# VHH binders against Formin-H (forH): the designs that were tried, part 8

Target 1, 361 residues: Formin-H (forH), of Dictyostelium discoideum (Social amoeba) (q54n00r34to394)
Amino acid sequence: VSLNEIIDLDREFELLLDKLAIEDPIKRKQMQSLPDISKRTLLEQNKADIYRTVKHKGPIESFADVKSVISSINTKHVPIDIIKTLRIHLNTADRDWIQSFLDNDGVQPILNILKRLERNKNRKRKEHSILQWECTRCIAALMKIKIGMEYIASFPQTTNLMVLCLDTPLIKAKTLVLELLAAIAVTDRGHGAVLTSMIYHKEVKKEITRYFNLVQSLKIEKNAEYLTTCMSFINCIISSPSDLPSRIEIRKAFLNLKILKYIENLRADYNEDKNLLTQLDVFEEELSTDEQLNSQQGTQIGIEDLFSQISSRVTGTPSQQELITLMTHFQRMSSSNLGLGVWTLYNALANQLEDELKIHP

## First folded at step 1 (VHH)

Design m16 (framework vhh_8emy_2)
Fold by ESMFold2-Fast, scan of step 1:
Structure m16 (fold): chain B 361 residues (1-361), chain A 122 residues (1-122)
Amino acid sequence: as target 1 above (361 residues)
Amino acid sequence: QVQLQESGGGLVQPGSSLRLSCAASGFTFSSYSMHWVRQAPGKGPEWVSSISGSGGYTNYATSVKGRFSISRDNPSKTLYLQMNSLRPEDSAVYYCAKWDSLGRYTDAFDYRGQGTQVTVSS
C-alpha cells in the first residue's frame, strides 16, 4: 500500500501497534499522538518487505551507476530537479545499491549543499528553502533503510547540518527535520549524535543555553502540527535513555527553560488538539514517574546540583551574603586537615538547630 | 550499546522443531517489545512474531500462527522462538529485533548481528 492509499490513518496505525504487540498504555498513547507524516512513514516501513522485494527487481544495479549518480550531485551548483530525482531514486533503490552509495561517500555531496545553504543564510530566497527541503527528504529516504540510519546515527556530521535547518522559514521542512532527529534520537547510537548536534546548534546560533531556540519555538510558532512534532522530539530525547540519571539531567535543561509554563499556555491555546495535548501529557506523566522512581532509589543530587538549588533560591535575597560567608567557613574547614570529624560535628549542630526551629526534611 | 545475538538455527527435515534464542544487552530489556524477523534468499525481510515487554501480549504472522510460539525471560534478557512443524518455506535467516516506541523512521526493527540460519530440507 502507498501512503496515498492510507485513508483512515489512525485506524491503520492502531492495527500496526496491535501487530507489534505494544501493550504499554503510555507507549500506545505516545505513538498514537505522533504527527500524521510519522504514522504514514511507520506504516510504509511495515510494508517494506513487500515493496522492497518488488523494487529490488526494478533497477539494474552496477558500481558505475552509483558513481554516475554521485558525480551528478558532486558539483558546486546542483539544480533542484537533480536533487528531486536523487530523492525518488533513493526511495526506489535496493539495499545493495544504498550500501554502495554510502560506501562511496554519496552522502557528502548532500551535506555540502546544506553547508553552502547555511553559509548563504542571509539570502533566504524561496529556492534555498526548497533545496533544504529536498536535501532533507533525501536524508529521510536513506533513513528508511537500516544501513542508512546506522550511517547517520554513527556520526554527528549529518545531524549537525539537519539541526541548522531548524532555522528555515518553511514550516514543513522544520517539522520533517524534527521528526527525523526524533527517529535518530530513539536509537542508542543516534541519541548521542543528536545531543552532540544540539550542543553544536547552541554554538553556531549563539544560544544562551542548549535547547533555548527549540523551547522558544513553542511560544513563537502557531502551527499545531509543528508544535506536536517539537514536543514529540523533546519527549524522545528525554525518554530515550534507559538510565534514570540521564533522563533527569536532560529534562532538567528543559525545566530550567520554563517549559512547564509553555506547556500550560499550549493547553489553553490548543485545547481541542488531541495529538498535541497527548504529547504535553506524556511530558508531564514521564516527569512524575521519574520523580517517583528517583525518590524510591534514593538517588542523591551531587554537591554541584545541590549548591545550584540553594544558590538559585538565595541569590538576590539578603541571605545571599550569609550563604557566601557559610561557604567561606566550609572552604577553610576543607583546607584544615581535620577530616571527617569536623563535618560530622557541623551536621550534628545543624540537626539540633533544625529540631529547635522545627524544620523537617 | 544495543546488542542482539541470535542462536539455535540449523539444518532440519520438514516437520521438525527448532528453538531460537536471542541474547539482549545494552538496554532495559523488560521495557521493550521484542520481535522476530526472517529473510529468505532473494526476498525482503518478513515479520514473524512480536511480544510485549511484560510478555502478556503476543502476535504472529498468519503464515506461522499455530506453529510458532514467542516467549521471553526478562531476568536473563533472552527472547525465544519455538518453531514447530517446520516447512521448506520457513527456510530463512532469523533475526531478533527491538521496536522503539518513539517513532522509528527506518526499517521497523533494529536488529544487529549475523542472525541465525534455519534451513528446512530433506
Scores: ipSAE 0.000, ipTM 0.393, lowest interface PAE 11.1, mean pLDDT 77

Design q01 (framework vhh_7aqx_2)
Fold by ESMFold2-Fast, scan of step 1:
Structure q01 (fold): chain B 361 residues (1-361), chain A 123 residues (1-123)
Amino acid sequence: as target 1 above (361 residues)
Amino acid sequence: QVQLQESGGGLVQAGGSLRLSCTTSGRTFSSYAFSWFRQAPGEEREFVGAISWSGGSTDYADSVKGRFTISRDNAKNTFYLQMNSLKTEDTAVYYCAAKYSGWLDYPSEYDYWGQGTQVTVSS
């Protein structure tokens, strides 16, 4: 991990030792010499105590004036330490402070930093990855309370910038982003935003199809926590909709990317990892359940129902005339003495065009 | 979105054990951390224990550490509080709570709460 991340970890761990009243210099030195993974585990177990006791003696001198805090982060060159100090404060601030922060557009400067980092990705330095990580942690801190989650879920630009962070080489950062996106996806407003953001990700990263890089990461990455989080995110976006047709359509994208083969490989490679196995089980069990429900309910819609849905979306738009022209072609085919073969050929052409345009549910 | 329902409360003798369950409804997944809080008559809600979304991290109030164990079963959308060596001081209404991302030891930061289940420990 980066030097700044190591320094941040050590600082947070020192705060934990202070909270636990461990003042003996020998004992503190022994605990500070623990491996990073042990320190992170202890911090995670005790993070409520740490966040509650943080005193924010960083570059931001006072948090009493919300507008002043926002101004300190709304500059062209924001030092990483200022964002770190903000992140610590956001984890402990009361609801009134957070509400004021949101009302005064405090999220926008954070989004501006993420946008600037994406524009300058060809100039990637370790400082860029650290700043992206700290900005993501600020978003995470805001999402820990209901008003912050509702704000983030209602602001599509936020999820668009968050998905761009999935390509960071920093495994813990993309793990966090997937956790945040999964939480957003389980809200009614946020689910659509996340699906749209994954289309945005495909366009910006020039993926062959939506979710391609995400699914490939299941083969490439060897970090069990990341793999578990990635599967959890996939499960959340598929199963969040209450209606069967939506779940089938979203799942189809993953099945077309051969995710079932990757799941089998993950079972073999991580046979003792209970958390990962649970997420793999969830994917397969929900697939089986939905296939059974689909068979029982016979989700076959008639020609009239399909046309009504198409017509309601197209009527009053520039595409209305093109639909009329297409229907005229179909009317001519139906009144011709040409057989089934012409309809079959048209369907094959339509499937090919859909694939080329990447029109996938 | 996330609805929580406690079960498993009741009357138990000091030194006994109880297991509380909290079942979530709807389509919920491992992105949520879960906590137990309790409230004795005339007192504020206090933190009891928490488990992270992965189940890899847990925390407990000092008063219950070593006696209570929190666990989760994501496939069943259920999480548990195993209460051993119960004391009369453990008598309270126990609430389960869900919070996105991490956990906190103060009630005001939790978005989703159960209705509560009564635990009475007799001397």
Scores: ipSAE 0.000, ipTM 0.248, lowest interface PAE 14.9, mean pLDDT 77

Design q02 (framework vhh_7aqx_2)
Fold by ESMFold2-Fast, scan of step 1:
Structure q02 (fold): chain B 361 residues (1-361), chain A 123 residues (1-123)
Amino acid sequence: as target 1 above (361 residues)
Amino acid sequence: QVQLQESGGGLVQAGGSLRLSCTTSGFTFSSYAFSWFRQAPGEEREFVGAISGSGGSTDYADSVKGRFTISRDNAKNTFYLQMNSLKTEDTAVYYCAARYWGSTLRDSAYDYWGQGTQVTVSS
């Protein structure tokens, strides 16, 4: 995995040397022997130089005025070329420019385009997919800087529109969206937002259960990069919470959708794809670890200890009387001849309610 | 401000052990996967080992497998390289690196790098 990232850097840098017409073998060898940091700096400078050329010749003549840029994209009919120009600029703009863009609600026009595309999804399908892709790339550019990531993670409306892009036929757009959602999901605020957005996706797309379409894509899609990213996203949303009960609950949804069977099929079909195999291993290893930890915790926790913890948290709060009422119901059941079935029914109802509450922050 | 700082390097005799630490600040530690790289004098930078964002998966270069162990401590925002059975061939400047969890191969590079720490193994 990390070897492929190193190979990609060297490959990109070799392409840069080709583009700069550096053909002298001695100069080329000297350039290729530069530290990785220097190579990345030169690649970033080249992107900035390309942007400078495009900026002066592009549909937006100047990016000096942030408000003018926002106004140019805050119209009913935004040309794709304007969004492409914005994307290039967002990838090269300094922190102060990006901060000004965020402060002046620059993200909202991008979200408005995505909302409009979802509303009119049967119109101009090819242009629709391209514009959706360019808007997603603008969001990706913003997320490369910490202030942009924090902004996007703070507004659930952004992740709600991003998850709707998962239904696009454009595999590269699905892959990018899953990468971005995984990135958001591993942040404290972002995890809740992503979980809520997946509920929103279920409701809008009429899925039988949350994550149904996502898990089915592991069977349907034959693109290794997509499959790797999809598994990575699943692993991120399951493993991000620090508490064991949350991880078990989230993972349960995937286990109920028969994900383990699809993982075995993926191992067979992609037996030499190291990146995909790594993500499959992560899923299974974390499952095993959490099962072991859950067994150890269950053995040590008794009824008296659980009640003590609940009582300590609830005593002195408005919920105290409701706990007393609930315990009175349990006392009634325990002193009656009702048997195991009634306790099982209460547990089933509690599990359904807990599932909803832990998904709805 | 993002910072990665290596520590624990130094001079050690062949067969000895060293533990390298990489202390991080300025980003959400749990959102990143971590790796160690090394560069010997006159050689290219070489991958040593990696640990996933969850900590559930590790990967090692064949030359160090069975001798080196990578680990992470999310509470301390620090990750480690435990180096055992050191050889003179392990002499290098060791760099820690961070890459975004969920980033694809197309992102092509590690997001953040440390300054490096010298490890010298004498015969």
Scores: ipSAE 0.000, ipTM 0.158, lowest interface PAE 17.6, mean pLDDT 77

Design q03 (framework vhh_7aqx_2)
Fold by ESMFold2-Fast, scan of step 1:
Structure q03 (fold): chain B 361 residues (1-361), chain A 122 residues (1-122)
Amino acid sequence: as target 1 above (361 residues)
Amino acid sequence: QVQLQESGGGLVQAGGSLRLSCTTSGRTFSDYAFSWFRQAPGEEREFVGAITWSGGSTDYADSVKGRFTISRDNAKNTFYLQMNSLKTEDTAVYYCAADRSYYGSLYQYDYWGQGTQVTVSS
C-alpha cells in the first residue's frame, strides 16, 4: 500500500507542522484535528516536496557534505525514502567519501534506527520490517568496500543489532542478515563479533539456549533460499576458526540442539535442491573430518582426564565439598535405570546456566 | 547460467609463484562475486579468498593473507588468484566459485569450477 500506512501518521504529521513553521496554537490544534485521510494527503504532498529537494541536490551534490548527510539521518523520525537514498549513494560513493562517513560516525545513526525499531516491538506495522531491511541494505553497501567491512567487523555493536532483525517476518530481510553475518564471520576480527552477537540475541530474545531460534527456523521455514543461507551461516561460524578445539566447541552447541535430525528432514523435503544439499553435506563432512582429526591428534579427553583437571583446581578450596556433592548426584543418576534423555536434560540445563552466567568460549 | 573453468595450476618449488585463472561463460560476469577454495587430499574444501562484484573489496583466509591476491578483469570475463611465496602446505586442488553478490559467504555459492591441481615441492 501507500508509504503513509507504513509510517506513524501522527508522528510524521507533527513533524510536518514543525517544518511548515505552524506555531500558532489555535491553527496547530485545528490541523491536528483533521481526519486521518486528510493528514495522509498532506503528508503525501509534502513527501513529494521532500523527494524533490533531495533530487534537486542529487547524489553528487546532496552528499558533498558528509556531516550534513549524517545529521539528516540522525533524527528520531527518519523517512524510509531518505534511508533508501542513502543506500543508493553508499553503493556508488568513492572510497574517500565512505572513509569520511565512517570517520564521522555515520554508521551510528543507522544503528540507532535499528535499536529504536527493536524497542518498538510493533509486529503489526509493516514499516518496522521494511525499515529494518533498508538499514540492513545500507550495512551491506558499506561491506562491499574493504574499509567498511573492516569497520563493521571491528565494531560489535553492528552485529549485535543485525541479529535482532532475525525475527522479522520479511524472509528477504532475515536472509540478507544471515548472508552479511556469514561474510563478517569469515574475517578474523568479525568471527568473534558474530559469536558474541548470538549470545546477545539469546539475552534479548530470551531463548532457551544459544542458537535455539536459528536451529528451530530450519524446521519452521519453508523457503529453500533462506534454509540454504541459514545452513551456510552455521557452517561459516563453525569452520572459520583455524584451530580444531574452537570448531569442536562451536559445533557442539548445534549438535546439542539435534541439528543432525533437522538436516535429515531437510534432505527428504528438498531432495533436488543442489545448493541446500551442498550446505548439508558440508556440515556432515566437516563434522566427520574434525572427529577424525581429534582422534588422530589425541586431543580426546576421557572421564578420568576431565576429573583430574577439575580435581586439581578444586582440591584444597571451599568448592571441594560442593564438587563431592555434585559427584554424589551423578553417582545416584548412574545407579538408576534413567536413560540417555536424563543426562541430555542435565546437559541442557548446564548449558542454560552457563549462558546466564556468561561462561562460554 | 554461469560455467566456471580454472587454469594455471601445476608443479612449483617452495618459495615460487603461480597465477590461477578462472574464466566464466556468460553475459553477467559483472553481477557475480567470486571466490577461490582449495581441498588437500583427505581434507575438506577450505576458503582461500573472495572478491566482490564491484572489485571494491577482497577477503582472505589467514593462512594466505599477505601472500595471495585475488583480482578480476570484467573485460575478459576472468578472475585470478596470484599466489606468492608458496609453501608445501598450499598443495591442493583449487576451485573457483561464483555467487549472486553474496560476498564473503564461505558456503553460499551458486556455481563451482571442476578444480585445478597445485603441487608445491620442497
Scores: ipSAE 0.000, ipTM 0.120, lowest interface PAE 16.4, mean pLDDT 76

Design q04 (framework vhh_7aqx_2)
Fold by ESMFold2-Fast, scan of step 1:
Structure q04 (fold): chain B 361 residues (1-361), chain A 122 residues (1-122)
Amino acid sequence: as target 1 above (361 residues)
Amino acid sequence: QVQLQESGGGLVQAGGSLRLSCTTSGFTFSSYTFSWFRQAPGEEREFVGAISWSGGRTDYADSVKGRFTISRDNAKNTFYLQMNSLKTEDTAVYYCAAGYDSWLTPQEYDYWGQGTQVTVSS
């Protein structure tokens, strides 16, 4: 039995005893000493009453006053059941309640919990991972509403703390974090925030390069749902920009980390997983498309096109012979194995001359 | 609409085997944790086994460890309980359950089947 399940069971059972008005200390102690299976059965038989009790007599007494709810979670030691109760409410609350929650800085206590957990040396404890999970689910609930998504995308502090949760041993929690970050990354405002947060992740986790741990997880993790979500996140951050140069730059970081070799291995290991294979296909197809576009763009302003334009203007004029002489010099340079440095020096000289001669664009 | 339907129950002799199936519809199968619970005549409902949403984690009640195996088939939206070396004490109504954030407690499960009877004769 997990520690969280034991803690939740004992708390819910305590609430059931309160609902049943069992106040005799001896009787209460006897009931609390029942085997876990008996406690679970009694809770199941009374779950409608327990659910109502948790909503009305639980850690958060009423959701009518938003400020009271925020005060209940804005303490140094927040019980997990308070965060669970908040999560349930956030999934059902109307827009006006959520707006009031955001306006009264209700997200900050959740972020403070995540910040404390990151500094906590008890990272490997079940309570730590479950509290990260419940806080992440509260963020997920807020993101279901447009005003919540816009709020989260607008405050880099939120995405910064979310990326730190990627180190959690709880695979479902880091899967959810990647799903949420992908949803943020496809928004105009959120894309930049997510990219910045991955830089923050590199600094805090002492990564050699940005995305190093994320790409390594494609080799280490054996969970198909996680791998699919991870690839989907990578595809989202690369493909969100509409401009080719931005996509090439972002993708280059992943290519330099040898992601293509990991994709090859994932195809072999998960050959029947349609969802994962679709995300692997998306990565490779978008790479091929952008390489083709980059090649076409290079060709449009490439050497042959530039020469054609120069040649058409100069052919049949006295300047034709000077162009031939200049091209002959370049032919000798190209065959001499002089490298980039000599071309750079010629370009610097040309720029200086053009500036001196006031040549118009 | 979400539906869970058990099948494969019935009468079996002690030492025999049965395979229970739970067919599901109306939700994203791969995202859910699945479990089996049972309720014997005159006893309380008890945990039998669970399989995580990833398939990477399974757990079993001590009374069934080594005899029962839980598995899932995401392609068929079905999960199973293979019951081997059955004992008369395994006689119960078996319920399948599905939950996004669930493991050992019945209250954590979002969806339940109607139950299937397993009777083990001596």
Scores: ipSAE 0.000, ipTM 0.137, lowest interface PAE 16.2, mean pLDDT 77

Design q05 (framework vhh_7aqx_2)
Fold by ESMFold2-Fast, scan of step 1:
Structure q05 (fold): chain B 361 residues (1-361), chain A 124 residues (1-124)
Amino acid sequence: as target 1 above (361 residues)
Amino acid sequence: QVQLQESGGGLVQAGGSLRLSCTTSGRTFSSYAFSWFRQAPGEEREFVGAISGSGGYTDYADSVKGRFTISRDNAKNTFYLQMNSLKTEDTAVYYCAASRLWSDYTSPDEYAYWGQGTQVTVSS
């Protein structure tokens, strides 16, 4: 976010002024009032010195100053060894340190690395995979603690960048990503974030439909641990919603991609792999159970019918993301204590827009 | 919802081995993370080890690392704690626990589902 970017720049520049021992209040105020581009230029000129201080002088390496640690990883060319050191520290840091790391936007530099790797994917193949692996392990370390899991589940930007790692050739990295996404998907807040992220994945990777590459991997990959984790992830995103219509809708995407045929093939190829077979059984048992529940209901709810019609018309079009964003706004409104008034306000605004566009029933 | 039933435990000599089992009846066994905790007389419940929902990732308390191994068998809805090179200080009641979320798995307060406990006694 824009505000976080501004805060990060000002924070990093403040650390530069401290490093340069600029303590005169007037001089410091003059420098703090420089345009952002001038601040970035000064930081770039002193980048090697800041990096050397973090790596070699020990006080910042001790991880005592959270903001200094974050600044050391918030650079355009962060070394792999620094990310490894961060990962080790995140696994052993106390809750107060991790809370401070999250509050000071410590996840954003990790996400910036993943974003740059996606942009430069074809240029640095070996470096890409290793750095993606270490960044993913940092996210995994944060998710071991409740506050880190809640943070990651609450911000779709994090899961958006995690899903981009799924096309890595490093099987252990994409297996870890799927396990982390599955853990996020079983939380109430995280399920929506993961679904949104799979749409983002479709857009960035130019998939013909959502989940296409994921389902194709069940045919292509020969690693049993990966296949088990992939099926576990699919089962988690389908079964996490407590409402039947949501589970049917999500499952339908996979059924349309011929997942049942791939499950049949996996049973033949991995007939003694107990863990994989269990995940295949779970998929088919939940399908059967939901089909029985759907049959028992007998009649359709009008709201569900309307949403199904809208979804059917916009899925696979450029409007799909806008609809998801709009529905996300409505989901937040429905969980608020604001009541009927906010819904009537939205309806009034929609009526006005429809009149301008000459859309009438 | 998930119910946990422990088995294994007993008296063993220092340097010996023991395997604990925890069987569940939950529909979504594969989506749960599982942990082992122990409680010595007069002490609080202490984290021993955890295994993720996919089974690919494990974590252990420093005191047991290299000696204990946690594993799961999704087909049997069971997870295990293999205890090797047992020490007298490993004497405790061992509890299995289940969580749907990857949260603070080292804290017993975060778990809603617990087994009844099984006694492990290591004699010198």
Scores: ipSAE 0.000, ipTM 0.157, lowest interface PAE 18.2, mean pLDDT 77

Design q06 (framework vhh_7aqx_2)
Fold by ESMFold2-Fast, scan of step 1:
Structure q06 (fold): chain B 361 residues (1-361), chain A 124 residues (1-124)
Amino acid sequence: as target 1 above (361 residues)
Amino acid sequence: QVQLQESGGGLVQAGGSLRLSCTTSGFTFSNYAFSWFRQAPGEEREFVGAISRSGGSTDYADSVKGRFTISRDNAKNTFYLQMNSLKTEDTAVYYCAATYWSGLYDRESAYDYWGQGTQVTVSS
């Protein structure tokens, strides 16, 4: 060890004692008398802690090392500026960098931030809404490429945390969340995830029914871009299924929330907003088309389908024997010379009985 | 079926102007955001410009900023690329693209539907 190395060690160690605020003069003198090996060990331990703290609290120094970037955001208190820096990088990073980010669980720290914000919710703190916004933009940047979209759509925890952001007072964040959820909902696996996440939203937010807060926002929010995006999202989740029964079932939830009345009010309030009016038209035109198809489909319900529905509900119950007896009567009728007139009489009697029992078809 | 069809390409002299159109069918036009990409012979496809679902926001590649303008017409189910002050370097096949995402995206992978392309040739 050279004299210059010894002088540098003593100088650095003195600065360490100053940093640690060693107040006791006796203790400070004792520490200054430690062997060089002990001083080096303490300096090395403190250097590791300093670098850890600086990298944690400061802007991301280098994006070449994906694991270092993930470590910078995987801490209990992440500054907004670190997330902003990450968001900028995610928008410009190549596919290989994004793949490495996903493979090393880079999304999980972003989700952890959103989860902590929801747990420690303070709506009146600006930092809360801004951090939700920046995290949502990071998710948006990842979804710009197919591998990121597939990742986000595959994990229900992601959509569950995204829907919770819908109660943010920041209108641009609500709008972006709905855009991202709509993009997820048009994928086969993502549609089911989004519908399930809206049930989760209902439970966490204590809504009286699924979509209640979403539909109420059509009355409360006065931002045309948000309203257009909200209607577009609603249209998307209804129209994504290729089968008529699924579309009718999903749409019924919105109809029961009186969405048609809100659409009428939006037409009056935004009579010159072409984009919003188009989304309102889409909802009503698809409703009309599906109602016409449903009416035609209803007239084609076969005897076998109807019997299967009755049989599955009645089998294994005390009513099973009564159904068998009724079917025996009908079998006897079907094998006789009795025509349409007798079936019509039975239908008239059944209608009368249903009326007496207050059963409506 | 969803279809995007470009038109308006052709031959033009440097300093001239062209307007490309992309006519769409098979989806609700107002639900989609749109972009233009281009590909020169032997080069990779590059982003040119994008317009949001509402039409309220646009974004452009640095090479075309101030010269090109993207716009949309929901009534005609068509969106446009107005190209002014054309340079020989603008020679490429131009592709229109559509995505359900409302945001402005500059990556090919963000777009769900693509046109077949239209040739633009700028002579010296």
Scores: ipSAE 0.000, ipTM 0.152, lowest interface PAE 17.5, mean pLDDT 77

Design q07 (framework vhh_7aqx_2)
Fold by ESMFold2-Fast, scan of step 1:
Structure q07 (fold): chain B 361 residues (1-361), chain A 121 residues (1-121)
Amino acid sequence: as target 1 above (361 residues)
Amino acid sequence: QVQLQESGGGLVQAGGSLRLSCTTSGRTFSTYAFSWFRQAPGEEREFVGAISWSGDSTDYADSVKGRFTISRDNAKNTFYLQMNSLKTEDTAVYYCAAGPLYERSWTYDYWGQGTQVTVSS
């Protein structure tokens, strides 16, 4: 028996107990103490039941052929039970199966469902909320494995559709989405994807500025777990960058949305909620620490001042989009391992263009 | 406002090649990311390929990787999909899409009208 086989068995059996709604801790521990052969027997019996008797199962007959599985879920009207079956499988599948699933665009049918639900958001049917929840859980299952997390962090299409779920009426679904986005944001590749997705969220939801709806939810929502998770997400995207200028820039967006007033109100309303208060403390402590660091770094004053002058002249004009694109180029260069050479190349190109246009200091 | 116009679709035999073009209008062409999508009869619209605003990054669906190439020509305000080794399964209406800040997204704000590609056996 290999270690991987033991790990897979324990994971599968835990999911079986969840499926059977065995929530009693004593009974759960008793069942976890069963011999491996008994666990395998129960899994075999319940696996057969799941795959043979799933209502509206469609054509999913085997998980051996990944492309066949993807084809089975890549239809306009995918039954909820098929997505539940996929979710269970994703939680137990080995690395090679998950890699093949990702390589064959297996995530795309899940994203198609989420996009369809957003397009039909005025139809507040119970089935739509359940389907959105199950799709989000499939993404969560993929993120438990390194290759799945890396895939999601590398493809902004996934995080773009995840952020659209933030406006769902199902509080547990948007709480899970924020938890997943926070996990993505603390990775180097994923931080940029999440920031880009929040710009996309702004455009789709027609927000005045990025993060507007997110910050407003701190006033609107009365669920302590959601509020804690939301503050945690905000703290993650601000504090993930190791460089002070990036943290200051990201935090500025939230400060401009009057987040400090909302934090004050949350302290008053939830004065005994230790988890929420911890996240509020983290925000204010990191702000104070970075303000002290910023006051000590004279070399950063010149860059911030120059950017502020450019931004104030360009924001609200037709040139704003061009500035965003230029800043995006610079953001990518600052994240690259190409070093000084890339900066000097861009400076050479800028100098050449300025010479062609007769622009001089 | 950005407007997109596709051209280059038609009938081709399996194993053949086609080059689709998407011409854009507007002052923001060089700042936009572009992608191609396709929709076969009775199926949902699927991603085919994308090219970044810089032209340095490209992304492809696994079903077309190694066979299709996306490129852009900023001087002509046009981007292309070069389709090689065409299969009957590639038969679909092909759409081009544009957006300012993302390379791979079904939710692009600007879309072309579509161009039919039919691959015969």
Scores: ipSAE 0.000, ipTM 0.114, lowest interface PAE 21.8, mean pLDDT 76

